# Designs tried in a protein design chat: VH-VL binders against Cytochrome c oxidase assembly factor 8 (COA8). Part 72

Target 1, 167 residues: Cytochrome c oxidase assembly factor 8 (COA8), of Homo sapiens (Human) (q96il0)
Amino acid sequence: APERGAERRDTAPSGVSRFCPPRKSCHDWIGPPDKYSNLRPVHFYIPENESPLEQKLRKLRQETQEWNQQFWANQNLTFSKEKEEFIHSRLKTKGLGLRTESGQKATLNAEEMADFYKEFLSKNFQKHMYYNRDWYKRNFAITFFMGKVALERIWNKLKQKQKKRSN
Key: E = the ipSAE of ESMFold2; O = the ipSAE of OpenDDE; V2 = 0.75 times the mean of E and O plus 0.25 times the DockQ between their complexes.

## First folded at step 10 (VH-VL)

Design ia1 (from i8 with light chain G93D; framework fv_belrestotug; at its last look DockQ between E and O 0.01; V2 from the best seeds 0.00; counts 0 for: pae E 6.8 > 2, placed apart)
Fold by ESMFold2, look of step 10:
Structure ia1 (fold): chain C 167 residues (1-167), chain A 121 residues (1-121), chain B 108 residues (1-108)
Amino acid sequence: as target 1 above (167 residues)
Amino acid sequence: QVQLVQSGAEVKKPGASVKVSCKASGYTFSGYYMHWVRQAPGQGLEWMGVINPSGGRTSYAQKFQGRVTLTRDTSTSTVYMELSSLRSEDTAVYYCAREGFKYDSPHFDYWGQGTTVTVSS
Amino acid sequence: EIVLTQSPGTLSLSPGERATLSCRASQSVSSNYLAWYQQKPGQAPRLLIYGASNRATGIPDRFSGSGSGTDFTLTISRLEPEDFAVYYCQQYDTSPWTFGGGTKVEIK
């Protein structure tokens, strides 16, 4: 189960880490993990002579990334919310407070928490099944267009070589 | 959050030129084509051209070829549209618009607020 | 160049009524490349529908699009006060990208 990686402070101190792409690069690159999804985004680059096939591939990759980012951001939020609700409900049923004698937030042991994980997976089984199917569908489409782009580039190289020999 | 912020309104005389800026934020500037669209008073929308913000290559509608120039500054994530030899018919609101990123893509998913250019004597 | 003809030019209706807007293309347009926009006075256009029938993110389900080939329709099932605006169709199948002339939906 992923954990939310965002932080917030009462003040906005200087020196908060930022990530910038290399200024000298003209290609795709991987950024730092997103606060909400914990996924590392690809920052895309549009080639100057982008063919229709290359454009379609880039847009498909961009859309798939956005879809994946949104899915995991929502799932992380739901998981965290339902986890806390489960803990609160089980503590209440056992007649225990939400905090220990020392003031720490009361939790359940690993055996007790196993019930939550089992229930969460069962409750979300259909949603994760459709996510996996969509993920494979999108990955197959991306791979297919990558192959088409590769063939297009080979054809263009052969055409260029043929023209040079004719001169 | 995606934002496209354009420069302020301009009043020009016939024969002059105008340069409108469009500053992008909230997304990877180099990853999306930027278009320009105008709207004359009480009229519909008219596509003017497009720029690849990575390398700066452009393509223009035939009507504007030779009068419009699109440029960009990657360090400020800003696109510029310059229209020369202005005529009264060029009085319009000028919009920058981002090309969509969804696979089954809408063409213009985010628009600037518009810049009013008035050409009068 | 593909010319998009919208009808009617003005549609006068009351809140709660159904609005039906037409967009006709001079040549066949792939449904993947037909969009609808809403524009209110003093504002930029807002994307409503892409691919003829897909709602953009955040667009209420009272907006729906349909059609293919040369005939496309935007339907607003139950007009809300905020829906009184001008609506444009756009094709992005063949350059130059072109827009319809607009349909103004106004309060009766």
Scores: ipSAE 0.035, ipTM 0.609, lowest interface PAE 6.8, mean pLDDT 82
Fold by OpenDDE, look of step 10:
Structure ia1 (fold): chain C 167 residues (1-167), chain A 121 residues (1-121), chain B 108 residues (1-108)
Amino acid sequence: as target 1 above (167 residues)
Amino acid sequence: QVQLVQSGAEVKKPGASVKVSCKASGYTFSGYYMHWVRQAPGQGLEWMGVINPSGGRTSYAQKFQGRVTLTRDTSTSTVYMELSSLRSEDTAVYYCAREGFKYDSPHFDYWGQGTTVTVSS
Amino acid sequence: EIVLTQSPGTLSLSPGERATLSCRASQSVSSNYLAWYQQKPGQAPRLLIYGASNRATGIPDRFSGSGSGTDFTLTISRLEPEDFAVYYCQQYDTSPWTFGGGTKVEIK
């Protein structure tokens, strides 16, 4: 039985941006745009005395970032693939080569590409709706936890001030 | 209004070359492919070739390969068709045709008036 | 090369009659890549139908296109005096682009 070569699903490699912030940094760092998602990764600072609530917020932000990176990496890969297939198919139909006489990559005109973009957006409309819904849910949750952390910090500062007045 | 105006009739001897021009107006010239089609007297239409908007890419029917050259001048909005090594069988009306593209459907939406090329001894 | 065969070669009809023109491809052609043209004597071809069934701008309602795969049809519901001409089908599916041999619609 001939071994059906496993079609290597070109999964966008989870290229963890090799960006490492300086070891002595006490704040979040923004990396360069990821080559697949085109999103700038954030490296979250971890305080030595991180509260359970701060930890929960950090984890939620991290998970949301990973979710966004993965979504856009896959979407960009799909877009690039389908775009290339469309161009190749159209050029083939015309009997035109993939390169110009000058050796440049052959392109379609703006009108032909407009049809591609319209079709691509239409095909992916539902996927984008779900993404937007989930994006709002996640960001709402993050904002809620940011508020809780802010309140906790205020309360802790007030307690410290009271203790200093009593001594 | 979109117009394609071709050069006048040509009379050539066998073995000579002919260069027909097609001047475009009334639209963005650089946005459209241009095709050439010929028609021998009393015969059907025959596709010859296509040139892309930049003029850097061409495709020819096998029958004309090596004899036909399509060129494009963006500054004058003109496409040229040159046919070499003319034969009596090349006597025909030659048309330029713009390729329109709508809803993933290419078509020849505008045509030149045609240029009669006569090849006679 | 895709060969398009048009039938009949000549169609003799009277004004007011229905004309049905056939275009058969040697292999399957995407409907998006089939067009119909009208040519009158001494004139350039004129686009009638693109994408097998889409009427071009300024083309009267009496013209309609249909078909898929290898079989395509142009229909003129009621012939007008100006409709007596030669009709060509064309495919854009693969290079080289090819035309049918044409159908002449003439007055009976």
Scores: ipSAE 0.022, ipTM 0.622, lowest interface PAE 4.2, mean pLDDT 87
ESMFold2 (binder alone), look of step 10: mean pLDDT 91; pTM 0.928

Design ia2 (from i8 with heavy chain G100S; framework fv_belrestotug; at its last look DockQ between E and O 0.53; V2 from the best seeds 0.00; counts 0 for: pae E 5.0 > 2)
Fold by OpenDDE, look of step 10:
Structure ia2 (fold): chain C 167 residues (1-167), chain A 121 residues (1-121), chain B 108 residues (1-108)
Amino acid sequence: as target 1 above (167 residues)
Amino acid sequence: QVQLVQSGAEVKKPGASVKVSCKASGYTFSGYYMHWVRQAPGQGLEWMGVINPSGGRTSYAQKFQGRVTLTRDTSTSTVYMELSSLRSEDTAVYYCARESFKYDSPHFDYWGQGTTVTVSS
Amino acid sequence: EIVLTQSPGTLSLSPGERATLSCRASQSVSSNYLAWYQQKPGQAPRLLIYGASNRATGIPDRFSGSGSGTDFTLTISRLEPEDFAVYYCQQYGTSPWTFGGGTKVEIK
C-alpha cells in the first residue's frame, strides 16, 4: 500500500518571534515584523511588584496582540494563496506558462490584478468589519484598564507621601 | 480615444514571410495583452495567438506553432505578427485585438482595421 | 480544444422582428469566458457582449446575452436595419481561444 504522503497542512506556524529582549530591561520591547502577520510583536515588561490591576492590563494587551497576530497571519496567507491561484488560473486560460522566457515568475497586467483586489476586498468585507468591531472593543478595554492603573499609581504615590509626612 | 492602426495590405509568394504591424494609441500600451485573429475570405474568425504586456511571453494556436512570431516594441507602442512559410491558405485579413478584463471576464474591446495578406504564385 | 457551434448558420428576418442566435460549446464554459461579436462586411469585428450577459459600452439595449454551461444565446429584441450582419461567439476559458462559425442575420 503506497504510503499516502501526509499533505503537510501548512498551518501558519504560531511563529513566536524568537526575539528575546535584554534580561535587564525595565520596559516593553518591540520586535521585528513577524514573518506571517507583518506585525511587530511587543514583549511586555513584568514588574517585580505588579499589582493585580497591572497584571490584568498586561494579560489583556497580550491576548489582544496574539489575536491580532493570528488574524493577520491567516489573512495574509489566504490573500497570498488566492492571489497565486488567480494568477495561475488566468495564465492557464491564456495558454501562457507560469514563467517568462527569462525564467521570471509571470505576472498579470494591472487591470486584471485590480479586479482581483476588488473582488478579494468585497469577499472579505464582512470579515474585516467584524475584525474592526472587535479591535475597537479590545482597545477600549485596554484604554479603560490603562486609566485605572494610572489612578492606582497616583493613589499609591499620595499614600506614600502622607506616610512620609507623618513620620 | 483608443486606436489600433495596422500596416497596409501585403502580397507575398508561397514560402515567403510577412510581418504585419499594429500600432496602439490612446491608452497605456504596457497594460494590455494583444491578440491576433485572422479571417480567410468568406470564412469565420480564427485565433492565432497572444502576447503579454511586457512582450516576454507568447502563446500560439497549434496550427501556427513554429510559423508565427509575435513581438512587441514598447517604445513605439507597436505589436508585430510575423508569419513564415506562407501558403495560399494563409490568404486572409489579419486583425490585432486588445484584450480587456472586466468583472473577471476577458474580451476583445478594440480591433485594428485589419491587414489583407494575399499569398499568390 | 473547445468547439463552438453556432445555429442557425443563416437567419432571414425582417426589420422589427426578434432574432435569437445560439452558441453551443463542446465542453462547459464559464459564463465569464463567453463573448459575442458583430461583424459587418469589410469591417473588423465589434464587441457586443462579454461575460455571456454584459453589454459592451455603446451597445444598444436591444442586444442581450444569456446562457451557462454549454448553451449560450444572443438575442436582438427588435432588429434594426444596421443589425444585419454576421455574429460570432467566442470562448476565453481554455486555450486556444475559439470562435463559433458565425450566424449571418440577413434581411428577408
Scores: ipSAE 0.266, ipTM 0.721, lowest interface PAE 1.9, mean pLDDT 89
Fold by ESMFold2, look of step 10:
Structure ia2 (fold): chain C 167 residues (1-167), chain A 121 residues (1-121), chain B 108 residues (1-108)
Amino acid sequence: as target 1 above (167 residues)
Amino acid sequence: QVQLVQSGAEVKKPGASVKVSCKASGYTFSGYYMHWVRQAPGQGLEWMGVINPSGGRTSYAQKFQGRVTLTRDTSTSTVYMELSSLRSEDTAVYYCARESFKYDSPHFDYWGQGTTVTVSS
Amino acid sequence: EIVLTQSPGTLSLSPGERATLSCRASQSVSSNYLAWYQQKPGQAPRLLIYGASNRATGIPDRFSGSGSGTDFTLTISRLEPEDFAVYYCQQYGTSPWTFGGGTKVEIK
């Protein structure tokens, strides 16, 4: 099976395929799983006194989330399309219907499906290797900026403490 | 060591039916489609149909539709081919053949030894 | 249904010679799902080639398959005494699955 980064499946209001954040928010918050990527988006809060460094970190996190959402949405679509094409092709070559007697979508025997999964993983190995490389690069950058923000906040506390003592 | 062992030769009269068995061993029986192919004396091979042993779903060549029935018994790992309303042109060797699950090709990878069915008036 | 026409009907050759067997389909064979079998009297067919060009497990490399679409070829680069038999092509891309009429390779 493909690895998904989503924490959980869609549990938000039924019958709605889009997510709307609350009208007022003071903190980052996690929405329902996206319809296409099955990843839960973080909706980032922009505070009134966001420093330039904090802004860069937030934007980097937003960019990384969008990149990750797009990758998995595309992968899920490709996997679904190729799986259905494989099943359809194999059933058709045998003269078997696409639906069972009970009306549900027919599938192939477990052994035949296992062979499809092995081939899909093999074909996509290089793409997932590049994804992993890019994921590490992006997360290293995020961690680096998180450290810079932490130091900036410590420095601001020290500067304010020094100013109070001099008064 | 995949093996497909078929039942013995049969002699039938026109209008009768015949039921040939194919016992599978050495693999997961319900994981592979099983096909039936026949060969008239001195002639080529002719595909008859296919069964999915796990669910029992079948598909038949149109020329045999209504005369051939494929069934299976999962407890004995055996597929059966029954051909009804026999006529002299049904005299042939009948083979069972297992379908490979290779991704790139669902070809026949193993065959039974064949069962001779003779229909004489 | 797809009709497979094999030629020649009989190929008379000596051991050591190259054999070339042809199989022509009435329509393009889906995904090049084309197999070649060897059959000797009283025996079940033996798979040689699948997917037009892939040798089955245990088949000597003197057997090779080529072709696509409607025209397919089995080549035996150097005939051995055990290679004198009947050879069939078979398509498994579309139901009903069909076989060619066979090519008998016999000793000259």
Scores: ipSAE 0.202, ipTM 0.651, lowest interface PAE 5.0, mean pLDDT 85
ESMFold2 (binder alone), look of step 10: mean pLDDT 91; pTM 0.913

Design ia3 (from i8 with heavy chain G100H; framework fv_belrestotug; at its last look DockQ between E and O 0.55; V2 from the best seeds 0.00; counts 0 for: pae E 3.1 > 2)
Fold by ESMFold2, look of step 10:
Structure ia3 (fold): chain C 167 residues (1-167), chain A 121 residues (1-121), chain B 108 residues (1-108)
Amino acid sequence: as target 1 above (167 residues)
Amino acid sequence: QVQLVQSGAEVKKPGASVKVSCKASGYTFSGYYMHWVRQAPGQGLEWMGVINPSGGRTSYAQKFQGRVTLTRDTSTSTVYMELSSLRSEDTAVYYCAREHFKYDSPHFDYWGQGTTVTVSS
Amino acid sequence: EIVLTQSPGTLSLSPGERATLSCRASQSVSSNYLAWYQQKPGQAPRLLIYGASNRATGIPDRFSGSGSGTDFTLTISRLEPEDFAVYYCQQYGTSPWTFGGGTKVEIK
């Protein structure tokens, strides 16, 4: 089962450049939950000396985040709209109002809502299948490029070490 | 195993009130809406209103608004229909009926045995 | 409110014959929000069809429902002795929920 596809950086590198870009912080920043997707966006730090491979990894992570945000924003909008339409329809057919006497939003019994949840899940089954496939595909690609970046950094350290020993 | 058992026949005078009970068993009482439907002698069926036993919210047909009151007692799994200011034309068999909620197609799947209310001078 | 008009008022047929009962609504009713009931003397109504065409649990195959919009039909393909009763249609898409006037199916 997918987790929602949230990504985190526990520690961002710092001290590798003289300054951060004026507009952005020196570190990746996790913002508040997006109103529509309910996912926390990551604002990625762009280091001054980012390699082409590091840039490709960052862009892949940004694209994956945008894709995930859009999917859940769309799903949450569809869910909320269809949920309210279902509740409204069931209350209206019986002549019940959308609000209680106290002004609170009326709800349906848990068993009634369970029918909605089952129907919504069944109707969106193909979308969830495609989402899961794409989620795993994207995360596998990100992991693969993380490995490539790690090897690139090791290789660069070996080149610097080899230059020192040649001296 | 679902069973709706109603109280016995009533004879009332015009201007009085009647209170009919409907005791539910064999299912989760609070999970299903309960409706009241009446049938005058030799006539068809007439919907009176509905109660959600969870919370006690009600809706009534406009014809009965102000005269009918639906209540429930969750401890005894019983709904009550009270009809006030009785007239001779209120003589009827009164039924409780359970609303089925499968998917988006509600309808009555179980009925009480009926309670005859006779209004005469 | 939606008025349901059933026809005929009485349908006199012999066992083994096909019965066709009509229910016309004053306004369009979703084909998912119409039910048919059977009622015998001294008994509560019994659900036959819901959602215009779905047979309720335990109802034999000879009962079928069809129609949409304002015109709905209950068909009993081959009348059995136990099928002679009064039949009601009911809409539940709009409050107040309303019933038709009934069609009595009786032995000729």
Scores: ipSAE 0.302, ipTM 0.697, lowest interface PAE 3.1, mean pLDDT 84
Fold by OpenDDE, look of step 10:
Structure ia3 (fold): chain C 167 residues (1-167), chain A 121 residues (1-121), chain B 108 residues (1-108)
Amino acid sequence: as target 1 above (167 residues)
Amino acid sequence: QVQLVQSGAEVKKPGASVKVSCKASGYTFSGYYMHWVRQAPGQGLEWMGVINPSGGRTSYAQKFQGRVTLTRDTSTSTVYMELSSLRSEDTAVYYCAREHFKYDSPHFDYWGQGTTVTVSS
Amino acid sequence: EIVLTQSPGTLSLSPGERATLSCRASQSVSSNYLAWYQQKPGQAPRLLIYGASNRATGIPDRFSGSGSGTDFTLTISRLEPEDFAVYYCQQYGTSPWTFGGGTKVEIK
């Protein structure tokens, strides 16, 4: 029985951004755009005396970033694939080759492509609605924790000032 | 208004060539594929070929391969169909037809008035 | 090559009657790639239906298209005097693009 070669589903590789910030940096770093998602990854700084609340905020930001990277990597892959399939299908039905006489990749006219984009957006409308909803929820949570961390830092600074006045 | 105006009737001898023109107006000429369809007297429609918007790509029905040449002049908004080695069976009305694409459905939305080509000894 | 067979070859009806025209494909054709045309004597074909069921601009509501796979139908709900013509189906799914042999709708 010939082993049916498992079609490796080209899952967008979980592109661990190879961007490594300088070891001595005390700040968050923004990397170049990811090749799949086109989103710029952020490398989050980890303080030596990170509070439990600061750690929770950092983890939530990291998880949200990973979620965004994965969503857009998959979306861009799907879009590119469907676009190519659409072009190839239309050229094939017309009996037109995939390459021009000059050897360039053949394209469709602007009207045909406009129709493709409209259809693609329509098909993915619900997916984008859910994404947007979840994006807002995640960012609301991040903002809330940012506020808590800010309050904690203020409180800690006040306690330190009181202790210095009492000595 | 979209219009496709074809050249006048042609009478040719067997073995000769004919070149029919189709002048387009009323739309962006460079945005649309153009097809050619013929109809012999009392017969149905027969697809001959297509030319892309740039004029650099063509596809022909196998029956006409090697005898038909489609060309496009963007400066004059004109498509040409040349048919060589004419035979009596090539006596027909020749139509240019614009391809429109809507809702993932190609179709011929506008047609030329037709050009009668008569091949006689 | 996809062969489209239209039936009947001739349909004799009176004004006001319903006309039903059939187009059968030798292979499955996507509904998006089927069109119907009307041709009157001495005139170029006119688009009626595209994508099997979409009415072209300016086409009266009495014209309707349906079907899928290999079987497609053009229906004229109530024939008007101007509807006596030849009707062609066409497929765009595979090169070469092909037409049916036509159905002549004539007055009885």
Scores: ipSAE 0.212, ipTM 0.710, lowest interface PAE 2.2, mean pLDDT 89
ESMFold2 (binder alone), look of step 10: mean pLDDT 91; pTM 0.907

Design ia4 (from i8 with heavy chain Y103H; framework fv_belrestotug; at its last look DockQ between E and O 0.01; V2 from the best seeds 0.00; counts 0 for: pae E 4.4 > 2, placed apart)
Fold by ESMFold2, look of step 10:
Structure ia4 (fold): chain C 167 residues (1-167), chain A 121 residues (1-121), chain B 108 residues (1-108)
Amino acid sequence: as target 1 above (167 residues)
Amino acid sequence: QVQLVQSGAEVKKPGASVKVSCKASGYTFSGYYMHWVRQAPGQGLEWMGVINPSGGRTSYAQKFQGRVTLTRDTSTSTVYMELSSLRSEDTAVYYCAREGFKHDSPHFDYWGQGTTVTVSS
Amino acid sequence: EIVLTQSPGTLSLSPGERATLSCRASQSVSSNYLAWYQQKPGQAPRLLIYGASNRATGIPDRFSGSGSGTDFTLTISRLEPEDFAVYYCQQYGTSPWTFGGGTKVEIK
């Protein structure tokens, strides 16, 4: 329901690739990588005369960003936790300590770690299949609304040129 | 952490005006619409209007059109609600509420603590 | 304008019981844009459910929403002491955005 800001006009282009300082923010901008997900967040800006379609696109992009950030933050945490558990389990089976002589956490060699990586990928196969499905659905919707916004902007420009020509 | 901090309680006479502030922090101020909702004593919630923090464009509920004015100051990340020609039935708690980013229509994910406005002779 | 009617007005229950709160709209709510809020005395409302059935971030899974069209339900599967409060539904499908009259959930 597009009841807010009824007299919207064309706004400046926005997107993840543009940066504008926060003090003089006029467009979306990309921040530093998130500590947990390792993804760079986009900080969205509402244009002064945002149209209902532009609002829908902006909110869809924000929602998709949160979903993606959340998924990878959770996956990174799960990966780290299961990796540590695997290493500890294999070290205990071998009768080895959890720390090296230098006091650092003990690890397994690359061949021994290959078992973990293979098991992790196999265990999470279905989760990543569902993630890919949802990723495609979300990005298709974003692309669809990007097209609708582009058409809206072209239509408004043509309408303005037709009015000028009638004078 | 998202916070919306409102100004203190007000006592007004009928016919006066009141101006309530709502200071936002913990998020990109210009990235979210701000709404105002009120709650009369012992009653439910009533939507009043919305402001786009970029440029200050507004839209108001029909009931309040002509009496409510929303403004903002981007340098302080603050939204203001002014209600004029106060009546006794305007006695209520007034909330600012941030529009959530889910869906293309407003539901409110963060609320200010509320400002009590009492209109009494 | 869409009028939301909540029932019951007051629901007296003990901790551990299931609470079922109803919200009926005077006409179909566009896109099932129906939200639920919890409000404790002296506090602002807190978003629980949006889009009829989606839990907001940080909301426990004992809260669930269901329904479509004109009939919506909030269910609290096992009441905790902190759940005794007033609950409001809100439609955001059609302007003006309207709220129900509330259901108070109190200790029996």
Scores: ipSAE 0.268, ipTM 0.702, lowest interface PAE 4.4, mean pLDDT 85
Fold by OpenDDE, look of step 10:
Structure ia4 (fold): chain C 167 residues (1-167), chain A 121 residues (1-121), chain B 108 residues (1-108)
Amino acid sequence: as target 1 above (167 residues)
Amino acid sequence: QVQLVQSGAEVKKPGASVKVSCKASGYTFSGYYMHWVRQAPGQGLEWMGVINPSGGRTSYAQKFQGRVTLTRDTSTSTVYMELSSLRSEDTAVYYCAREGFKHDSPHFDYWGQGTTVTVSS
Amino acid sequence: EIVLTQSPGTLSLSPGERATLSCRASQSVSSNYLAWYQQKPGQAPRLLIYGASNRATGIPDRFSGSGSGTDFTLTISRLEPEDFAVYYCQQYGTSPWTFGGGTKVEIK
């Protein structure tokens, strides 16, 4: 029985950036750009006395980051694939090989590539519209919770000052 | 305005080589493929080959394989077609043609004026 | 190699008449990869139609292209005196790029 070569599903590896911030850091860290999404991941600091509201904000930021990473990783893969297929198809039609005599990757002219980009953007227009809508919703929610956390921190500082004046 | 200006008429003996030039102007020379097409007297059009914008890649019709060489000089915005081992059947008008690309449709949008090559004993 | 057969070889018509030129491919050709050219005596070919149906810049509206698969048509709705020429179809879908044998439109 010929071993059916396992078609390696190029599952976009969940490229959790292996960047670990220093253990003693009390701040959020920005990692290098992810190889698939080209987005810089943020490692969120977790305070020892994190309030329920701060925790909710952190979780929302993390979820939004993961959502963005997945979207752009998939979009970049799709773009790269379709671009390569377009180039290969056009070169094949011309009877031109994929490599030059010097061994360089063959490229199409700027006009052909401009048409590819226009078509790609047109095909993905609706997808980008939904992304933008959801991006705004998520960022609005994050900003709202940031405001709540800021108010909570102010209130807690005021209470502590009152307690110190009464003693 | 886009212009393709070819070299003058050539008279060659059988077995000789001919090199025809096509000078381009009025556009970004490095952005376009250039094709060569010939037409024998009273006959139709015959595609010979193509050269890419960089000049590093060519494709030829099988009929001309081994006899035709396309080259490109970016500094002078000129494409050359050399045909070797000339025969009487190679007597034709030779055209350079720019490949345009619009709406996923390649086409020859501009042509040289043609160069008459006569092969006679 | 894709062979393009044009018909008729010669079309004799009067000014003002409709001309219909056929181009048949030996294999299916994408509409995006079919063009039509006009050639007058002693001149280089001129692009008329690209992508089977798109009129080139400066081409009069009396010229139209149609077709798909293996059968393509160039139509001249009303022949003008300057339209008496040879017309060629060309395919770009597969190397080598090939031309039809041409249709001569002549005055009757």
Scores: ipSAE 0.480, ipTM 0.788, lowest interface PAE 1.0, mean pLDDT 90
ESMFold2 (binder alone), look of step 10: mean pLDDT 92; pTM 0.931

